# VH-VL binders against Chromatin structure-remodeling complex subunit rsc1 (rsc1): the designs that were tried, part 20

Target 1, 111 residues: Chromatin structure-remodeling complex subunit rsc1 (rsc1), of Schizosaccharomyces pombe (o74964r206to316)
Amino acid sequence: KPLSSLEARAKVIMRQVRRYRDGSGRQLFAPFERLPDPRMFPEYYQAIEQPMALEVIQKKLSKHRYETIEQFVDDFNLMFDNAKSFNDPSSQVYRDADFLKNYLADVLRLE
Below, E stands for the ipSAE of ESMFold2; O stands for the ipSAE of OpenDDE; V2 stands for 0.75 times the mean of E and O plus 0.25 times the DockQ between their complexes.

## First folded at step 10 (VH-VL; framework fv_lumrotatug)

Design Y2 (from X4 with heavy chain S101N; at its last look DockQ between E and O 0.94; V2 from the best seeds 0.86)
Fold by ESMFold2, look of step 10:
Structure Y2 (fold): chain C 111 residues (1-111), chain A 118 residues (1-118), chain B 107 residues (1-107)
Amino acid sequence: as target 1 above (111 residues)
Amino acid sequence: QVQLQESGPGLVKPSETLSLTCTVSGGSIDSYYIHWLRQPPGKGLEWIGVIYHSGSTDYNPSLKSRVTISKDTSKSQVSLKLSSVTAADTAVYYCARDRWNQGWFDYWGQGTLVTVSS
Amino acid sequence: EIVMTQSPPTLSLSPGERVTLSCRASQSVSSYLVWYQQKPGQAPRLLISGASTRATSIPARFSGSGSGTDYTLTISSLQPEDFAVYYCQQYNSYPYTFGQGTKVEIK
């Protein structure tokens, strides 16, 4: 179980999900790159118990806080689930979170 | 209370570059998705593109070869540059906020008319 | 790109009348549809998102409906301040596209 092997796999998965573009060329991942600014989005932090974004996942990865790939995937799914919890189902960010969650599952099955 | 305000020259000569600035007050451009749109006089709206809070961009394919959107967080400004303009680029230009990639614009600037003429 | 077609181009009505505006998409937009109001010399104002959800502070006389390719904005009792141009926008895919507008004017 070399630590670099887990981190190498996680980075490949992360890059693949992060770079996804739909058939119209639209980036889907942009909302998930960083946490919302608490001063601009106080309501987010009132509603979401465990904030998660790619910047947090990257930091946890660099500090070796994932013992398994499943823990890494759980944080990705938490990030998408938070967006679906906070946003109206008719919003683009909700739709994109739902899609990317399924896309992540596909990436994991086909790797 | 967030406000958006466009600024820049109202007259641009053909073949030159149209350059506009959107200043965001009462909020943070690093937290919002800022779009540019335009409306030719007496006509409907056209989406130009977006700059995401990460700084990456997506553009309308019809304008992609000529357009650049960028931001300066320290000045709370988003810039639009449209190169090689013609009379067809005459329009009221708007910047607009999509608060968190919802797909719709809840705040708009007042708009600024840019006329392309000799 | 998805072409949005609004009808009629102009609608001449009196205050108190019911207004029904049509927006048709060239392909399904799956209720990813927005309505804006624009008065002369002003920026568009958000009315309805998600085909049917009123934006904050929008009066209950405004409602949206529809699905797939066909969408409707209804103003149940037209007020003097409602004379404006109305635009639909889809956010199903890039580029975001708008209808050409329906002008609601006083008869």
Scores: ipSAE 0.791, ipTM 0.909, lowest interface PAE 0.9, mean pLDDT 92
Fold by OpenDDE, look of step 10:
Order: structure tokens, then sequence, then C-alpha cells
Structure Y2 (fold): chain C 111 residues (1-111), chain A 118 residues (1-118), chain B 107 residues (1-107)
């Protein structure tokens, strides 16, 4: 079954953001692959109204819940915004979320 | 509360592979970033590498060619393997937790001394 | 890698005195700096993260400051239980690196 144009585009964008490594070779996207375990991070689900992670986005994509590429991008931005909202600004994950959000914007501009 | 404990042989011969296990209790290793560090006797700390909640890894470039970190979720254990050891690898080895890629370690094992000697 | 340099190597003091420990990075670490305390035979203990955020259960006498390449750990009034080795660590980039430590010993 061939992918729709939206799915194909989304997957290309997703791959670029996921594969990004900084100058030291560090993986930046790893924290955003899956939702936190509610048992280990109950405070996350108390603080974040709409939890978001790549696994959620992938499921939505596969279930054709995105009508536009903008909706897909909105979820990516939400994922990073949630991380910035939940984590200390002095944390690595906060910084990485901020960077990847801007990187996503750059990826989109270069399409 | 979260606890980490290192285990493995305290003596390894040169050129052999150092193998250690970090057992994590009071939490799920699939929710944490588990790091390995070491400290030669009377010296400072060196970061070895990390295994992410997803199972991905990153290593110190100085050790990358010799280091493998893996985990067994069913046993709540993280493993460290360091090949081709020399006397320079003699150290207290620690596993430590980073809760969610914060950048700092809030829980540490007590450490285990590994001596490389013929 | 980023090289972390601590000073002085050793500091001999008496209880009640003010302690100031320095940590310098070979390049800016943008406040991604951690302080640990280590006593003999024990693992390091987290004191300060993000250059100035005191960890849970850490006494108020411990404080961290600094930016860019220069950071300071201060103990306002040294207590008997504070004699130990203190390490700084950067998490600005991989590999994470530590200073060589400052030993605070009793005079």
Amino acid sequence: as target 1 above (111 residues)
Amino acid sequence: QVQLQESGPGLVKPSETLSLTCTVSGGSIDSYYIHWLRQPPGKGLEWIGVIYHSGSTDYNPSLKSRVTISKDTSKSQVSLKLSSVTAADTAVYYCARDRWNQGWFDYWGQGTLVTVSS
Amino acid sequence: EIVMTQSPPTLSLSPGERVTLSCRASQSVSSYLVWYQQKPGQAPRLLISGASTRATSIPARFSGSGSGTDYTLTISSLQPEDFAVYYCQQYNSYPYTFGQGTKVEIK
C-alpha cells in the first residue's frame, strides 16, 4: 500500500529531526520517542494537558488522523513545548527540546 | 526509593573484557537514563557512557571502541562491557541515574572496584 | 572535550569558616554545571545542578553561582560533615567531564 503524499512528507520530516546529532555526536531526540511511564512520572501527567511523543504522532499518522501537514507539525511542536513546560530550563532535555523545535522550523523552511 | 547496585568480578586480567552489571530497584530502567562512570583510585571521575530509556547508547569517544552498554528490562539490569583492559582501567566503577536526560546524576550505586592485574 | 579545572586542589579549614571553591571550563558550558560531594568510600552526592539549583535535602549553606566558564561553590559556614572532596561536572556537551576535585580538609 503506497503512502499518501502527507504521510510520505511527514516521514521525511520526522526522519530528519530524529537523526539530528550535535557537534559532539550526541543524540538529541531520544527523550521524545515515547511518553513517560505514568508510574514513574505521575507529575508529568498532572502538569501536561496533552501528552505528546513520537510514538503518539506515528500512531495518529498511521491511523490517518492528520488532514494536513500543519496538524502533524503542530503535534511535533506540542511535544517540544511540553518538554520545555515540564522540565527545568537548566536541564539538557529542555535545551534539546528548544533546539529541535527551531530545527524543525528550519527543516520546514528548506522544503 | 530508587537504588542502584554494581556487581561483577573485582579482578580482571590484562587484555580480557571487564563485565559489570547494574541492578536498579525502586523504579523502571525503561524510564531512566543509566550512566556508567569510573574513578581510578585517588583520582577524579570519568564518564564512560549512557543507555537511554529507548535502549540507544552514547559513549565517551576515548572509550567508544572498547565499550558496550546494554540492558535487560526483565531483570532491571544494565550491563557494561569494556574490552582489552589494561592497568589504566583499574577503577571504582559506578552506575548512576539521570531521571530524564536532565544532565546530572541524582542516584548512584555504591561503586565496585575493578582491578586489572596479571 | 571540555576540560574542567578546579581550584584550589586542597583547602584546609576549620568548622564555621566560609568556603569558596572554583571551577573553570575550557569553554563556556552555559550554566550546564553540576556540583557533587564525595566522602571517602562513598559515591558522589548531588549538591547543585544548573550552576545554582540546590538539590533536594541539601542544606541551605551550600550555594552555587557562575556563568560562562567560571563557577563557584560556596559553603557559608563549614560543618564537620562537610569535609570531603567536591567535584564539578559539565553537561553542556558529550562527553560529560569532571573537574579533578577540591579536597576540603580539617585544619
Scores: ipSAE 0.868, ipTM 0.943, lowest interface PAE 0.5, mean pLDDT 96
ESMFold2 (binder alone), look of step 10: mean pLDDT 92; pTM 0.937

Design Y3 (from X4 with light chain N92D; at its last look DockQ between E and O 0.89; V2 from the best seeds 0.84)
Fold by ESMFold2, look of step 10:
Structure Y3 (fold): chain C 111 residues (1-111), chain A 118 residues (1-118), chain B 107 residues (1-107)
Amino acid sequence: as target 1 above (111 residues)
Amino acid sequence: QVQLQESGPGLVKPSETLSLTCTVSGGSIDSYYIHWLRQPPGKGLEWIGVIYHSGSTDYNPSLKSRVTISKDTSKSQVSLKLSSVTAADTAVYYCARDRWSQGWFDYWGQGTLVTVSS
Amino acid sequence: EIVMTQSPPTLSLSPGERVTLSCRASQSVSSYLVWYQQKPGQAPRLLISGASTRATSIPARFSGSGSGTDYTLTISSLQPEDFAVYYCQQYDSYPYTFGQGTKVEIK
């Protein structure tokens, strides 16, 4: 089945955010690729009501679960907001989630 | 409880490749970010690089041309290879855990001394 | 690369004294700064993250402060087990870099 304009747009956005490197060459997106293992991070699942990661977003996209681009963006923002909720504000992952949320907004403006 | 242990040869000849292994017990190397660091005797620490969940890596630019970090999930091991070594590469080598991209290391291996000499 | 400079290189002190250790970055690291303790023959031990947050099980006598380029580790009332080398590390950007260390020795 051919890609909708939504799905094509979402895939472009996803690739751009996923591949971001900062000025020092550091990959920022790595912690957001997969959900944490529940056995190693049980406290994450106690604290986070709606776990979200790129693997979940990709699955929803492939199964046509997004009706609008806004719903797709909401899941991306949820993923970043979960990281900010779970992690100390002084952590690298908190800062990276905050930055990537703003970067996503910039990517959307350039579409 | 999570434990990290470095292993490998303590003596390496100049121009050869230094090879070390970090074994992670009490956890999964696919759940953590494993970094390599080194400390020349009596000196400070130098960050070497990191391997991510996907197997991709980031390296210290000063070492990037000579370093390879890889993993074997089935053995719960992360490997460090540093090619073309000189006496300047003599150091205690550590593997360390960053739990969830925090930016700091909460668990360290005990360290292993590697001496580069003829 | 961000250069981290620690001072002084060595302090000779007695138990019960207050100690302050300085760490200066070559550019602002925005409080993305961590302190480690290292004893002879041992790996570094995490003390402070985010410039001021104590790690689990670290006694309250350890505190961190500072911002921008200037950071301080303070030990109130030095204990016998606190004689060690102390390192700062920045995690603002790659490569992560460490100061050269401050050795706290018994007088």
Scores: ipSAE 0.770, ipTM 0.909, lowest interface PAE 0.9, mean pLDDT 92
Fold by OpenDDE, look of step 10:
Structure Y3 (fold): chain C 111 residues (1-111), chain A 118 residues (1-118), chain B 107 residues (1-107)
Amino acid sequence: as target 1 above (111 residues)
Amino acid sequence: QVQLQESGPGLVKPSETLSLTCTVSGGSIDSYYIHWLRQPPGKGLEWIGVIYHSGSTDYNPSLKSRVTISKDTSKSQVSLKLSSVTAADTAVYYCARDRWSQGWFDYWGQGTLVTVSS
Amino acid sequence: EIVMTQSPPTLSLSPGERVTLSCRASQSVSSYLVWYQQKPGQAPRLLISGASTRATSIPARFSGSGSGTDYTLTISSLQPEDFAVYYCQQYDSYPYTFGQGTKVEIK
């Protein structure tokens, strides 16, 4: 079954953002692949109203819950915003979330 | 509380492979970033590499060609393999936890001395 | 890689004295800087993260400051249990790198 145009576009965007590596070769996207374990991070779910991760976005995509590419992008932004909200601003993950959010915007502009 | 403990042979011959295990208790290794570090006797610390919650890895470029980090979730263990060892690899080896890609290590194992000698 | 340089290599002091340890990076690490304490036969212990955030259970006499390439760990009043080696570490980029350490010993 061929992918819809939305799914195809979304997957290209995801792949580009996920594969980004900085000058040192570090993959920035690793922390955003999946949700934190509620047992290990109960405070995450107390602080974050709408938990979001790539695994969630992929499920929504596969279930055709996105009507527009903007809705898909909104979830990506939510994912990064959640990380910036939850984590210490002096943490690597906070910085990476901020960078990837801007990188996503650049990816979209270049389409 | 989270605890880490290194284990493995304390003596390795030159050219052989150093193999260590980090056993993590009080938490899930699939929820954390587990790093390996080492400290030669009387010297400073060197970062070896990291295994992410997803199982992906990154290594120090200086050791990349010789290092492999893996994990067994069922055993709550992270493994370090360092091939082609020399006397320069003699050190106390530590595994340490980074909670969620913070960049610092809040929990450390006690370390295990590995001596490379013929 | 980013090279971290600590000074002085050794500091001999008496209890009650103020301690100032320096850590310099070969390039800016943007406050992505950690301080650890290590006593003989023990693993390092986290003291300060993000250049100035004291870790849980760390006494208030420990403080961190700095920005760019220059950072400082201060012990306002040295206690007997504070004699140890102190390391700084940057996490601005891979590979993570440490200073060579400053040994605080009893005078």
Scores: ipSAE 0.881, ipTM 0.948, lowest interface PAE 0.5, mean pLDDT 96
ESMFold2 (binder alone), look of step 10: mean pLDDT 91; pTM 0.935

Design Y4 (from X4 with light chain T53K; at its last look DockQ between E and O 0.94; V2 from the best seeds 0.87)
Fold by OpenDDE, look of step 10:
Structure Y4 (fold): chain C 111 residues (1-111), chain A 118 residues (1-118), chain B 107 residues (1-107)
Amino acid sequence: as target 1 above (111 residues)
Amino acid sequence: QVQLQESGPGLVKPSETLSLTCTVSGGSIDSYYIHWLRQPPGKGLEWIGVIYHSGSTDYNPSLKSRVTISKDTSKSQVSLKLSSVTAADTAVYYCARDRWSQGWFDYWGQGTLVTVSS
Amino acid sequence: EIVMTQSPPTLSLSPGERVTLSCRASQSVSSYLVWYQQKPGQAPRLLISGASKRATSIPARFSGSGSGTDYTLTISSLQPEDFAVYYCQQYNSYPYTFGQGTKVEIK
């Protein structure tokens, strides 16, 4: 079954953001692959109204819940915003979320 | 509360492979970043590498060619393998937790001394 | 890698005295700096993260400051249980690196 144009585009964008490594070779996207375990992070689900992670985005994509590429991008931004909202600004994950959000914007501009 | 404990042989011969296990209790290793560090006797700390909640890994470039970190979720264990050891690898080895890619370690194992000697 | 340098190597003091420990990075670590305390035969204990955020259950006498390449750990009034080795660590970039430590010993 061939992918729709939206799915194909989304997957290319997703791959670029996921594969980004900084100058030291560190994987920046790792924290955003999965939702945190509610048992280990109950405070996350108390603080974040709409939890988001790549696994959720992939599921929505496969179920054709995105009508536009903008909706797909909105979820990516939400994922990073959630991380910045939940984590201390002095944390690595906060910094990485901020960077990847800007990187996503750059990826989109270069399309 | 989260607890980490290192285990493995305290003596390894030169050129052999050092193998250690970190057992994590009070939490799920699939929720955390587990790091390995070491400290030669009377010296400072060196970061070895990390295994992410997803199972991906990153290593210190100085050790990358010799280091493998893996995990067994069913046993709540993280493993460290360091090949081709020399006397320079003699150290107390620690596993430590980073809760969610924060950058700091809030829980540590007690450490286990590994001596490389013929 | 970023090299972390602590000073002084050893500091001999009496209880009640003010302690100031320095940590310098070979390049800016942008406040991604951690302080640990380590006593003999024990693992390091988290004191300060993000250069100035005191960890849970850490006494108020411990404080961290600094920016860029220069950071300081301060103990306002040294207690008997504070004699230990203190390490700084940067998490600005991989590999994470530590200072060589400052030993605070009793005079």
Scores: ipSAE 0.885, ipTM 0.949, lowest interface PAE 0.5, mean pLDDT 96
Fold by ESMFold2, look of step 10:
Structure Y4 (fold): chain C 111 residues (1-111), chain A 118 residues (1-118), chain B 107 residues (1-107)
Amino acid sequence: as target 1 above (111 residues)
Amino acid sequence: QVQLQESGPGLVKPSETLSLTCTVSGGSIDSYYIHWLRQPPGKGLEWIGVIYHSGSTDYNPSLKSRVTISKDTSKSQVSLKLSSVTAADTAVYYCARDRWSQGWFDYWGQGTLVTVSS
Amino acid sequence: EIVMTQSPPTLSLSPGERVTLSCRASQSVSSYLVWYQQKPGQAPRLLISGASKRATSIPARFSGSGSGTDYTLTISSLQPEDFAVYYCQQYNSYPYTFGQGTKVEIK
């Protein structure tokens, strides 16, 4: 099934951000692939109003739930903002969310 | 409560492959990032690498050419293989949990000594 | 990689004394710094993360401070159960690296 231009563009953006590695070779995106397990992280679902992860974004994309690229980008930013809201600022995942949010902005300028 | 336990042969011959297993109980390995570390007798710790939820890995560059970390979700196990071992690989090996990419380890296994000797 | 250097290698002190342990990084680690305690035959125990945040159930006598390249673990009143080796670890970049440890001996 052929992709709309929105869906094709979203997949390119998603791949670019997902594959990022820093100068030490560390992949940054791993914690954002899936939602935390509710049984292991009940406190996450008490604190975060709108849980978001790549798996949710991918499902919404496949079901044509995005009307604009801006809606797709908003979900990506929500995912990173949730990580910054939930985690201590001194954690690696907080730093990585902050970095990837800026990286997404760079990717959007090129796409 | 989460528990980690390393297992495997305690003696490995030079040039062969060291193989260890970390068994995770009281939680799911798909919910955690499992790292391997080692500590030579009387010395400090060295980070070996990590396996993520997806099964992808990152390794210490000093060991990357010889290391494979993998997992078997059905058995709740994470495996470490280190090829072409020498006496310098003699150490206590630990698996440890990073709960959600925090950068530090809140649960550690008991550790298992692996001796490389001919 | 970032080299972590701990000082002194060994301290011998009496219970009740203040203990100060030093950890220096070869480049800034921006407070991405962890302290662990390790007793003989045991795995490391998490004490401090983010340079200064005590882990759950760690007694208030343990505190961490520092910035940039210079970090300190302080035990305000040394207890007999605090005999151990203390390690710092940076998580600024891969590979994660550890100091060689400071052994604290109770006289």
Scores: ipSAE 0.805, ipTM 0.910, lowest interface PAE 0.6, mean pLDDT 92
ESMFold2 (binder alone), look of step 10: mean pLDDT 91; pTM 0.936

Design Y5 (from X4 with heavy chain G27Y; at its last look DockQ between E and O 0.87; V2 from the best seeds 0.81)
Fold by OpenDDE, look of step 10:
Structure Y5 (fold): chain C 111 residues (1-111), chain A 118 residues (1-118), chain B 107 residues (1-107)
Amino acid sequence: as target 1 above (111 residues)
Amino acid sequence: QVQLQESGPGLVKPSETLSLTCTVSGYSIDSYYIHWLRQPPGKGLEWIGVIYHSGSTDYNPSLKSRVTISKDTSKSQVSLKLSSVTAADTAVYYCARDRWSQGWFDYWGQGTLVTVSS
Amino acid sequence: EIVMTQSPPTLSLSPGERVTLSCRASQSVSSYLVWYQQKPGQAPRLLISGASTRATSIPARFSGSGSGTDYTLTISSLQPEDFAVYYCQQYNSYPYTFGQGTKVEIK
């Protein structure tokens, strides 16, 4: 079954952001692959109203829950915003979330 | 109670492969990043590499060609392999936890001494 | 890699004295700097993260400051249990790197 135009575009964007490595070769996207385990991070779910991760986005995409590419992008931004909200600004994950959010915007501008 | 514990042979011959295991208890290893570090006797610390919850890894460029880090979630264990060892690889080896890519290590194993000698 | 340099290598002091340890990076680490304490036969213990954030259960006498390339760990009043080696670590970029350590020993 061929992918819809939206799904195809989303997957290209997703791949670019997910595969990004910085100058030192570090994988910036790793923390955003999956939701935190509620048993290990109960405070995350107390603090974050709408948890978001790549696994959630992929599921929504596969179930055709996105009607527009903007909705897809909104979830990506939510994912990074959640990380910035939950984590200390001095943390690596906060910094990486901020960077990847801007990188996503750049990816979109270059389309 | 969070606990990390390194285990493996304390003596390895030159050119052989150093193999260590980090056994993690008190939490799931898939929820956190596990790092390997080492400290030669009387010297400072060196970062070896990390394994993410996805199983992906990143290594210190100085050791990348010789290092492999893997994990077995069913056993709650993370493994370190360092090939072609020399006397320079003699050190106390630590596994340590990074909670969620914070950049610092909040829990450490007690460390295990590995001596490379004929 | 970013090279971390600590000074002095050794510091001999008496209990009650103020301690100032320095850590310098070969390039800016943008406050992505950690301090650890290590006692003989033990693993390092987290003291300060993000250059100035004290870890849980760390006494208030420990404080961190600095920015860019220069950072300082201060112990306001040295206690007997504080004699140890202190390490700084940057997490600005891979590979993570450590200073060579400063040994705080009893005079």
Scores: ipSAE 0.802, ipTM 0.925, lowest interface PAE 0.7, mean pLDDT 95
Fold by ESMFold2, look of step 10:
Structure Y5 (fold): chain C 111 residues (1-111), chain A 118 residues (1-118), chain B 107 residues (1-107)
Amino acid sequence: as target 1 above (111 residues)
Amino acid sequence: QVQLQESGPGLVKPSETLSLTCTVSGYSIDSYYIHWLRQPPGKGLEWIGVIYHSGSTDYNPSLKSRVTISKDTSKSQVSLKLSSVTAADTAVYYCARDRWSQGWFDYWGQGTLVTVSS
Amino acid sequence: EIVMTQSPPTLSLSPGERVTLSCRASQSVSSYLVWYQQKPGQAPRLLISGASTRATSIPARFSGSGSGTDYTLTISSLQPEDFAVYYCQQYNSYPYTFGQGTKVEIK
């Protein structure tokens, strides 16, 4: 089935956020691509009620599970909020989740 | 439980390519990021670069033109190649784990000394 | 790149003494700062992350403090196993950079 306008917009947003590099050239999005391995991170699944990662969002998008762009954005924000909930505030991944959440808001204003 | 082990030649001639392998045991290398670092004898550490889950890399600009980090997930191996070596590249080389992009290294290999001499 | 400078380069002390090690960054690293311990023939060992958070199994005698460009590692009472070289590392930006180390040796 051809892409809806929602799915086309979601793909643009995903690409923009996913490809972000900071001023030092560092890729920020890498830790959000996939869910943590349950065998290596069992404590994540004990602490996080609704795990979320880009791979889950992409699957939901391809299966037409989003009725509105706001639902798509909610899953992106959940993914970043989970990272901030699980990780120490002094970690790089916490800082990156916080930054990317704000960056997503900026991307939405421009798109 | 997680173990990192560096391997490769201990002696490399000037102008040749240094080639090392980091073997990861326990879990898939796609669950965390492997970095390479080096330490000249009796001196401090230098960060070389990182390989991410996707296979993309980021390198120290001082080495970027000469370094390649790659992985073979089926063998649980991460490779380092450094071309056009000189005596300045003599060091103990380490692979190290950054668990979920924390910014620090919680596990290190034992290190392997590479000497560059003719 | 961010240059990390440690002082002093060497410190000769006896067990039981208090140690204060300095790490200065050429620009603010916003507490994205790590301390490692390294003994001869061994890989570095993680001590402190986020400037002040002890890693798992690190004794309470180790503490980290500081902000901006100036950071300190303190060992409140040196034990025989604490004689080693100590390194700081910043993770504020790439490339990650390390100080040149402070060697804490037995008098």
Scores: ipSAE 0.765, ipTM 0.897, lowest interface PAE 0.9, mean pLDDT 91
ESMFold2 (binder alone), look of step 10: mean pLDDT 91; pTM 0.932

